# VH-VL binders against f9vpa4r286to426, part 41

Target 1, 141 residues: f9vpa4r286to426
Amino acid sequence: VIEEIKNAERVIVIGAGTSYHAGLYFSIELNRLGINSLPVIASEYYNVRSKKGDLVFAISQSGETIDVLQGIRMMRNSGAKIISLTNVIESAIARESDYKIYMRAGPEIGVAATKTFTTQLASILFILSVLKKENLKKMEK
Below, E stands for the ipSAE of ESMFold2; O stands for the ipSAE of OpenDDE; V2 stands for 0.75 times the mean of E and O plus 0.25 times the DockQ between their complexes.

## First folded at step 17 (VH-VL; framework fv_zimberelimab)

Design n7 (at its last look DockQ between E and O 0.31; V2 from the best seeds 0.00; counts 0 for: pae E 4.1 > 2)
Fold by OpenDDE, look of step 17:
Structure n7 (fold): chain C 141 residues (1-141), chain A 123 residues (1-123), chain B 110 residues (1-110)
Amino acid sequence: as target 1 above (141 residues)
Amino acid sequence: QLQLQESGPGLVKPSETLTLTCTVSGGSISSGSYYWVWIRQPPGKGLEWIGSIYYSGSTYYNPSLKSRVTVSVDTSKNQFSLKLNSVAATDTALYYCARGYTYDEYRPWFDYWGQGTLVTVSS
Amino acid sequence: QSALTQPASVSGSPGQSITISCTGTSSDVGGSNYVSWYQQHPGKAPELMIYEVSNRPSGVSDRFSGSKSGNTASLTISGLQAEDEADYYCSSYTSSSTWVFGGGTKLTVL
């Protein structure tokens, strides 16, 4: 997963609702690390033109969000690789991903997806921490 | 108006396979906003969730039945089906199909139900 | 999987308010706001009465309300009427990505 992110020409982060906001944060942080990233709200996936060399990072709690699923299918057909972050094992999105990350957050508490969001952020922060370490390692060489 | 209708044999012998089909009318099964569910109710007893399926083919099963249950979907026929293997008397129940809602997560409420079909397991 | 815990029966007189409890664990009722309630009359399919703990579908009487505290969800029926006599089931999503029902409560209107 980390190597895919590092080697991607562009990281397209796609999600809906709360997951989109998590993705937005992730995208911003990736760009801060010098990794070209584009956040995409799932409902507008058709406005994105992906190509080989792109990496799609799909965030979906259910793993069944239709716009996200349609988005990753479209992007995959263009040659993009797919990494998914989902809460449900073997969901549609997960099954159609090259790499699967499961947040294992359990049921969502609250009207707002707070538990899911925090778990998503935790996962994202972990990934970011690893990426930062890798960057530091490069600087030391 | 959305309607769900269960169909299949009302009598199944022990050790055989129970097969039911739910026909959806008044709406498309290929909607990403919904998932489809099988629920059963033994006579005089409570409701038991059997399995769920998304139109994409993603399935979820009750752990107590997982080894014997298969749920499938046929979008061309606007149907989804239930197969239960190795049935016993304890599988005698009224079997319902229903529609659930999903978007960013699966939500455990079912707004449309079939009328149910009674399946009796007997020699 | 184990069912959510409901009282086997509750009763009330017309005009009264009754409450049906649904107790689960932190892995289901306590772990989410995805609790629903169903009404089932004899010989009929269940009907959705409450979803997401406290929301009513269109067409459902405002006499029906839902709440949750900790691992226990509650269905309250105010202004009890004879037509309310039925079985009531709660349902929840679980941390194991499954659906679970309560054991059901028979409501008798005296």
Scores: ipSAE 0.324, ipTM 0.778, lowest interface PAE 1.4, mean pLDDT 92
Fold by ESMFold2, look of step 17:
Structure n7 (fold): chain C 141 residues (1-141), chain A 123 residues (1-123), chain B 110 residues (1-110)
Amino acid sequence: as target 1 above (141 residues)
Amino acid sequence: QLQLQESGPGLVKPSETLTLTCTVSGGSISSGSYYWVWIRQPPGKGLEWIGSIYYSGSTYYNPSLKSRVTVSVDTSKNQFSLKLNSVAATDTALYYCARGYTYDEYRPWFDYWGQGTLVTVSS
Amino acid sequence: QSALTQPASVSGSPGQSITISCTGTSSDVGGSNYVSWYQQHPGKAPELMIYEVSNRPSGVSDRFSGSKSGNTASLTISGLQAEDEADYYCSSYTSSSTWVFGGGTKLTVL
């Protein structure tokens, strides 16, 4: 999944409500790493024109958020690949994704995480940590 | 205000199929923000989750019941239903329907419950 | 048998504080922040009292509090009142994406 993010023409990050805000943070940090990224409010998915070469990072803990599901369906039909970040194995969003990342309810990473938003952030921070580590390795070469 | 009401037979014979319906009022079952569940409580015992259904049509079942259970939605009647095949005396219970939230945050707890309907499995 | 262990009964006098325990495993209570508590009066449906270990829904008295340590969650009721007499069930949403419940605790207000 890290290589897909690094090689994407653009990473579209889609989520609803709190997941959108987690995705906004992710998108900002991706841009700081030189990875082109666009955060999208799920209910406004129809305002985004996707294409082959785009990677969609879909955030939904249940994997059943309807606006996210509708958004990834549209973008997949336009040629984008889909990565899902969910906490439910074989949910609709996960089933319709090319790559699947599952949030964990435990064990807690760092300070005890007690809310859905915190587990989303922990997952995002881990991904960003790996991306930053890979970037350092490339600079050494 | 949202209300959930279970309905169906109070008595079912062993090996037959139990069918229960939950009628939703004061809200729409077609809302993409919610998911719908069945939970049962054998007399004098604790609660057991049976299964859940989401707006997408996705269904999730308790592994111990998965081979016998189906949950479905009828949007035209604003209802969702439970089908439990091959019932036995151990399926005698008070059956509840309930609602959970899943739009921007997944809330794996149930904020509205029906009053329950007693189903007895007996000849 | 229930997956989560609760005492069968607890009792207290009006004004007293009582605590109901809910013990599971690392796969449920220990590894999950989705521990909930439900109150059930006789002949009534369960009502959500605590979610996410320690949060109260709107309209639930601040006399009800929740906590978790290791594999054990706790519901504490302070300032015990006659209307608190009910059955109490803990629940956890597990790392296997399932719900498990405790066997229930009958609270008697003396």
Scores: ipSAE 0.333, ipTM 0.752, lowest interface PAE 4.1, mean pLDDT 86
ESMFold2 (binder alone), look of step 17: mean pLDDT 89; pTM 0.910

Design n8 (at its last look DockQ between E and O 0.44; V2 from the best seeds 0.00; counts 0 for: pae O 4.0 > 2)
Fold by OpenDDE, look of step 17:
Structure n8 (fold): chain C 141 residues (1-141), chain A 123 residues (1-123), chain B 110 residues (1-110)
Amino acid sequence: as target 1 above (141 residues)
Amino acid sequence: QLQLQESGPGLVKPSETLTLTCTVSGGSISSGSYYWVWIRQPPGKGLEWIGSIYWSGSTYYNPSLKSRVTVSVDTSKNQFSLKLNSVAATDTALYYCARGYSYDEYRPWFDYWGQGTLVTVSS
Amino acid sequence: QSALTQPASVSGSPGQSITISCTGTSSDVGGSNYVSWYQQHPGKAPELMIYEVSNRPSGVSDRFSGSKSGNTASLTISGLQAEDEADYYCSSYTSSSTWVFGGGTKLTVL
């Protein structure tokens, strides 16, 4: 996963609702690391033109968000690789991903997607921490 | 107005396969906002969840029935179906199809129900 | 899977308030706010009365309310009416990505 992110020409982060906001944060942080990233609202996936070399990072708690699934299918057909972050094992989105990351957050406790969002951020922060470490290693060489 | 209607044989012999179909009208099953559910109720007893399916074909089953149950969806017909293998008398029940709400999560409330169809397992 | 625990029956007089409990575990009722309640009259399909612990669908009387504490969800019916006599079921999502119902409660209006 980390190598894919590092080697991607562009990282397209796609999500809906709260997941989009998590993705937005992720995208911003990736850009801060010098990784070209584009956040995409799932409902507007058709406005994005992907190509080989792109990496799609799909965020969906259920793994069944229709716009996200349609988005990744479209992008995959253009040659993009797919990484998914989902809470449900073997969900539709997960099954159609090259790399699968599971939140393992369990059921959402809050009325709002608080637990899910927190878990998403935790996962994203972990990924970012690893990326930052890799960048530091490059600087030391 | 959304309507769900169960259909299938009312009588099934032991060891045979029970097959039911739910026809959805007034709305499309091809929506990520919802999932589709089979629930049964033995006479005089409570409700039991059997299985759920998304438009994408993703399925979830009751562990107690998983080995015998298959839920499928036909988006072209706006239907989803239930197959239960190796039925026994204990599978006699009123079988409901229902719509579950989903957005970013699996939400376990069912806002629309069919009227149910009685399936009796008898030799 | 095991059903959520409900009292087999509850009763009340017209105008009274009654509460039906639904007890589960940290893996279902206690683990999420995805608790719903259904009313079922004899010979009828269940009807959604409460979702997400305390939300009421359009068309449902404000006499019906829901709450949760720990592993126990509760349905409260205020101003009990004869028409409220029915079976009531709770349901919850589980940590195993399954759906579970309570055993049901028969409400009798005296």
Scores: ipSAE 0.022, ipTM 0.688, lowest interface PAE 4.0, mean pLDDT 90
Fold by ESMFold2, look of step 17:
Structure n8 (fold): chain C 141 residues (1-141), chain A 123 residues (1-123), chain B 110 residues (1-110)
Amino acid sequence: as target 1 above (141 residues)
Amino acid sequence: QLQLQESGPGLVKPSETLTLTCTVSGGSISSGSYYWVWIRQPPGKGLEWIGSIYWSGSTYYNPSLKSRVTVSVDTSKNQFSLKLNSVAATDTALYYCARGYSYDEYRPWFDYWGQGTLVTVSS
Amino acid sequence: QSALTQPASVSGSPGQSITISCTGTSSDVGGSNYVSWYQQHPGKAPELMIYEVSNRPSGVSDRFSGSKSGNTASLTISGLQAEDEADYYCSSYTSSSTWVFGGGTKLTVL
């Protein structure tokens, strides 16, 4: 998943409500790392024209947020690859994504019972920490 | 005002399939903001979650019932349905349909319920 | 076989305060902020009274309050009225993405 983010021409981060705000944070940090990123409010997905080379990072705790689902369907149809961040396996958004990240995996057992925003931020911070580590390795050479 | 109403047979013979339908009025089942749920209450006992369905068609089932249960939607009739295979006397219960919210925040509680329909499994 | 333990019955006089307990485990009540309470009058649909441990839906009297401590959630009804006579069920959404319910408590208003 890290390689896809690093190599994407643009990372479109889509979410609704609190997931949008978590996605906005992620998109800002990606841009600080030199990775081209566009945060998208899920209900406004139709204003975004995606293409081959785009990577869509979809954030939905339930994996069933309709505007996110409709957005990734449209963007996938236009050639984009889809990464989902959810905490429900076999949800619609997870099933329709090319790569899947689950929030309830790993040492944070019970994260599904915690407030959604905190869990999403923890997952995003982990992804960013790995990206920052890989960026430092590139600069050392 | 949104209302949910269960319908189906009150009596089903053992080993047959129970089919119940929940009709939604005063609102649209086709909204992607909600999920739809079946819950039952055996006589003199507490409530038991059976399964849930989202507008997307995604279904989630109680593991103890998963092998026998199917939940489906029919948006043209504004209805969703429960199919429970191979019923036994222990499936005798008051069956409820209910609604939950899952758009930007997953709300794992049910804000609207039907009145319930009693299903007796008997020879 | 409910996963959550409630007393079978409680009673109180009009105007009094009554508390109904709901005891689970660390995998549900103890580890979850998704505890809810439902009121059910005979022959009627359950109604949501409390969600997320302590929040009231619009239209629910502030006489109803919820709390939890450890593995036990509580529903408190103050200023008890005759129409509060009903069955009360607690529910929790578990870390396994399932719902569990209490066995129910019959509240009698004397």
Scores: ipSAE 0.383, ipTM 0.755, lowest interface PAE 3.8, mean pLDDT 85
ESMFold2 (binder alone), look of step 17: mean pLDDT 89; pTM 0.914

## First folded at step 19 (VH-VL; framework fv_zimberelimab)

Design j1 (at its last look DockQ between E and O 0.09; V2 from the best seeds 0.00; counts 0 for: pae E 14.8 > 2, placed apart)
Fold by OpenDDE, look of step 19:
Structure j1 (fold): chain C 141 residues (1-141), chain A 123 residues (1-123), chain B 110 residues (1-110)
Amino acid sequence: as target 1 above (141 residues)
Amino acid sequence: QLQLQESGPGLVKPSETLTLTCTVSGGSISSGSYYWVWIRQPPGKGLEWIGSIYYSGSTYYNPSLKSRVTVSVDTSKNQFSLKLNSVAATDTALYYCARGYTYDQYRPWFDYWGQGTLVTVSS
Amino acid sequence: QSALTQPASVSGSPGQSITISCTGTSSDVGGSNYVSWYQQHPGKAPELMIYEVSNRPSGVSDRFSGSKSGNTASLTISGLQAEDEADYYCSSYTSSSTWVFGGGTKLTVL
């Protein structure tokens, strides 16, 4: 997963609702690290032109968000690789991803996706910490 | 208004495969907002969830039945089906199809039900 | 998978208020606010009465209410009427991405 992010020409982070907001944060942090990233609202996936070399990072609690699923399918068809972050094992989005990351947060406790949002951020922060660590190692060489 | 209707044989022999179909009318099965669900109820007993399917084909099964159960969807016919292999007397039940709600979150409630179809396993 | 725990039966007189409990674990009832209740009359399909612990679908009487504390959800029926005599089932989503039902409660109106 880390290598894919590092080697991608562009990281497209796609999500809906609260997941989009998590993705927005992730995209901002990636750009701060010098990694070209574009946040995409899932409902507007059709406005994004992807190509080979792109990496799609799909965030969906249910793993069944229709716009996210349709988005990753379109982007995959253009040659993009797919990494998913979902809360449900073997969800539709997960099964259609090259790399699967599971939050393992259990069922959402409320209508508002607060628990899963925090776990999304935790997962994103972990990924970012590893990326930063890798950059630090390069600087030490 | 949405309607669900179960169909299939009412009698199945032991060790054979039970096949049921749910026909959905008054709405499209090709919606990202719903799961399509099979639930059964043995005579005089409680409800048991069997499996769920998303319109894309993503499935979820009751662990106790997973090895024997297959749920499928046919969006062109606006139907989804249940197959239960190696049936025994304990599989005798009223079988319901139902609609479950999902929108980036899983919902455990089912808002529309079929009337159910009785399947008896007997030699 | 094991069912959620409900009392086998409850009874009440017309006009009274009764409560049906549904006890699970932190992996289902206690793990989310996604608890639903169903009413089933003899010979009929279950009908959704409560979803997300305390929400009523359109058309459901306000005499039906739901709550949850810890691993136990509760259905309360106020102003009990003869037509309320039925079986009642609770349901929950689980951490294993499955659905589970309670064992059912027979409500008798005396």
Scores: ipSAE 0.025, ipTM 0.667, lowest interface PAE 3.7, mean pLDDT 91
Fold by ESMFold2, look of step 19:
Structure j1 (fold): chain C 141 residues (1-141), chain A 123 residues (1-123), chain B 110 residues (1-110)
Amino acid sequence: as target 1 above (141 residues)
Amino acid sequence: QLQLQESGPGLVKPSETLTLTCTVSGGSISSGSYYWVWIRQPPGKGLEWIGSIYYSGSTYYNPSLKSRVTVSVDTSKNQFSLKLNSVAATDTALYYCARGYTYDQYRPWFDYWGQGTLVTVSS
Amino acid sequence: QSALTQPASVSGSPGQSITISCTGTSSDVGGSNYVSWYQQHPGKAPELMIYEVSNRPSGVSDRFSGSKSGNTASLTISGLQAEDEADYYCSSYTSSSTWVFGGGTKLTVL
């Protein structure tokens, strides 16, 4: 998964609501690491043109967010690879992704989004920590 | 083409238990992270959320009704149900079932509604 | 009712804009971006018009817009049309993991 992020021409991070805000943070930190990244509000996916070489990082706790699903379908049809961050095994978004990362939070039922957001951030911070360690190794040479 | 249909008695006597069932067609009750909800509307008045259930069986209830309400799900029949104990005239209302869709978080918007079933509490 | 507070009625002429308010507390509207708006015509089930404060579902006219400031959310309908005559309800998810509705607003198009 890390290798796909490093090899992408651009990382498009798509999410809705608080997942968009988690994705925005991820995208900002990717750009600071020298990895081209574009954050996308899922309901506005139609404003984004993707191409072969793009990697789409889809954030959906449920794995059923309709705008995210529509967005990844369009972008995959244009040649992009899809990685999903979700909490639901065999959800629609997970099934249509090339790579899957599962959050270990419980199901989304009547709970404030704060618990879900914290789990999303933890997953993102772990990915960023691995990327930062690899970037530091390059500098040591 | 998702559809929700309420079913149950139109008349219930005071102090008895109201039981309603919502049948989901054109979609699966266990697909993704949808929340299944009961909402009621007394005649000429506004909407009141009763309770919600996830297909795993997890429930949340309106605190003012919590002592009298049970919501259940039967994924094999693609149905979920409402049980309201000890009904009174003030429980007379149009009862809706609805689907709550998470935009990746817990959210109180309901994108599909049944047509509603009127329940009258009277002797 | 300890529900969200809406005006009982509002009115406007065709082609004009109107705004419906929805006032809650820091535990719901003020503390959350989970405000939604529903339109209900007589004898019909409610229909989702706005979610997450300001987003429109597919198929909802761009004449409908939403916003919030502090503990008050607002639904604005521009270019009023006869079919906009209906009841409008706001709703919010609370910090206590519950859903609340406003009392409803009857919109009359004059």
Scores: ipSAE 0.000, ipTM 0.461, lowest interface PAE 14.8, mean pLDDT 81
ESMFold2 (binder alone), look of step 19: mean pLDDT 89; pTM 0.910

Design j2 (at its last look DockQ between E and O 0.36; V2 from the best seeds 0.00; counts 0 for: pae E 4.6 > 2)
Fold by OpenDDE, look of step 19:
Structure j2 (fold): chain C 141 residues (1-141), chain A 123 residues (1-123), chain B 110 residues (1-110)
Amino acid sequence: as target 1 above (141 residues)
Amino acid sequence: QLQLQESGPGLVKPSETLTLTCTVSGGSISSGSYYWVWIRQPPGKGLEWIGSIYWSGSTYYNPSLKSRVTVSVDTSKNQFSLKLNSVAATDTALYYCARGYTYDQYRPWFDYWGQGTLVTVSS
Amino acid sequence: QSALTQPASVSGSPGQSITISCTGTSSDVGGSNYVSWYQQHPGKAPELMIYEVSNRPSGVSDRFSGSKSGNTASLTISGLQAEDEADYYCSSYTSSSTWVFGGGTKLTVL
């Protein structure tokens, strides 16, 4: 997962609702690290032109969000690789991903998806921490 | 208004396969906001979840029935179906199809139900 | 999977308030606010009465209310009426991506 993010020409982070907000944060942090990233609202996936070399990072609690799934299918068909972050294992989005990350949050406890949002951020922060660590190692060499 | 209607044979012999179809009217089965469910109720007993299918084709099954159950969807007919293999007397039940609500979260409530169809397993 | 635990039966007089409990685990009832309740009259399909612990669908009487504490959800029916006599089932989503029902409670209006 980390290698894919590092080697991507562009990281497209796609999500809907609360998951989009998590993705927005991730995209901002990636750009701060010098990694070209574009946040995409899932309902507007058709406005994105992807190509080989792109990496799609899909965030969906259920893993069954229609716009996210349609988005990753379109982008995959253009040659993009897919990484997913979902709460439900073996969901449609997970099954159609090259790399699967599960947040393991259990059932969402609130209507506003606060539990899963927190776990999404935790997962994103972990990924970011690893990316930063690797960048530091390069600087030491 | 949304309506669900179960259909299939009311009698199945032991070891055979039970096949039921739920026809949905007044709404599209391919909507991403919903999932579709089979639930059964043996005579005089409680409700048991059998399986769920989403617009994407993702399926989830009751672990106790997983080895024998297949749920499928036909968007062209606006139907979804249940197949239960190797039936026994214990599979005698009223079988319901229902609609569940989802979107970006899994929701455990079912807001629309069919009237149910009785399936009796007998030689 | 095992059913959620409900009392087999409850009874009350017209005008009284009764409560039906639904006990599960941290993997279902205690793990989320996705608890629902269904009413089933004889010979009819179940009807959704409560979703997300305490929300009522349109058309459901405000005499029906829901709550949850720990691993136990509760359905309360106030101002009991003869028409409330039915079976009641709770349901929950599980951490294993399954759906589970309670064993059902027969409510008798005396």
Scores: ipSAE 0.301, ipTM 0.786, lowest interface PAE 1.7, mean pLDDT 92
Fold by ESMFold2, look of step 19:
Structure j2 (fold): chain C 141 residues (1-141), chain A 123 residues (1-123), chain B 110 residues (1-110)
Amino acid sequence: as target 1 above (141 residues)
Amino acid sequence: QLQLQESGPGLVKPSETLTLTCTVSGGSISSGSYYWVWIRQPPGKGLEWIGSIYWSGSTYYNPSLKSRVTVSVDTSKNQFSLKLNSVAATDTALYYCARGYTYDQYRPWFDYWGQGTLVTVSS
Amino acid sequence: QSALTQPASVSGSPGQSITISCTGTSSDVGGSNYVSWYQQHPGKAPELMIYEVSNRPSGVSDRFSGSKSGNTASLTISGLQAEDEADYYCSSYTSSSTWVFGGGTKLTVL
């Protein structure tokens, strides 16, 4: 999924409430890495025009956040590809995504989650660390 | 005020299918931030979550019951239902319907409950 | 048996404080801040009293408080009143949209 992020014309990061704040952080750090990114409050999804070449990064621990689901449906219908970050393998958002990232190594392994923001942020930081490592390899040449 | 009311048979024969319906009043079942739940309590025992259905149509079931249970929604009647196949005496319980909420944060608790309906499985 | 252990009954006199325990494991109560408590009077629907361990919904008296230590959650009712006589259930979310419940505690006000 890293290659899709690197090659996207724009990464639209959508989330509701605290997931939006995690997505805002991700979007800021993507822009610092030279990856064009737009953070979106899920309830405002209808104000965002998407197109083929866009990648949507959807954040929802439950995978059932209605505004996120509605947003990814609209953007997918406009040609964008969808990556989801969820904690529920059979959720609607995960099932309707092209690529799926699961928090805490999946639901059947882990201790019950106590804080959604912490697990979201940990997943985001891992993705960013891989992206930064790839960027450093290019600079070494 | 939102109200949930269970309905269905009070007596079911072993090996048959139990069907219960929860009627929602004072609110819409299709309002998108809610999920709908079935929970039961055998006499003198603890509560057991049976299954849930979300606005999206997604269903989640207790793994111990998953092979026998179906939860569905009928938005035109503002109702959701439980179907439990192949019942046995151990399925005798007080059955509740309930509502949960999820939006910006995970809210895995139930804010409205039905009154419960007793189902007895006779032999 | 339920996954969470509660005492079958507890009693107190008006004005006293009482505590109802809810003991689980590190996979539910110990590992989750999603502990909730429900009150149910006879013939009535259950009512949410405490969510996320210690939070009260609007309209719930501040005589009701919740806490957690290790694998045990507690509901405390201070200034016990006759109308507090009811059944009390704890619950914990375990992940992936699954729940475990306590067996219930009957509170008797003497």
Scores: ipSAE 0.251, ipTM 0.681, lowest interface PAE 4.6, mean pLDDT 84
ESMFold2 (binder alone), look of step 19: mean pLDDT 88; pTM 0.905

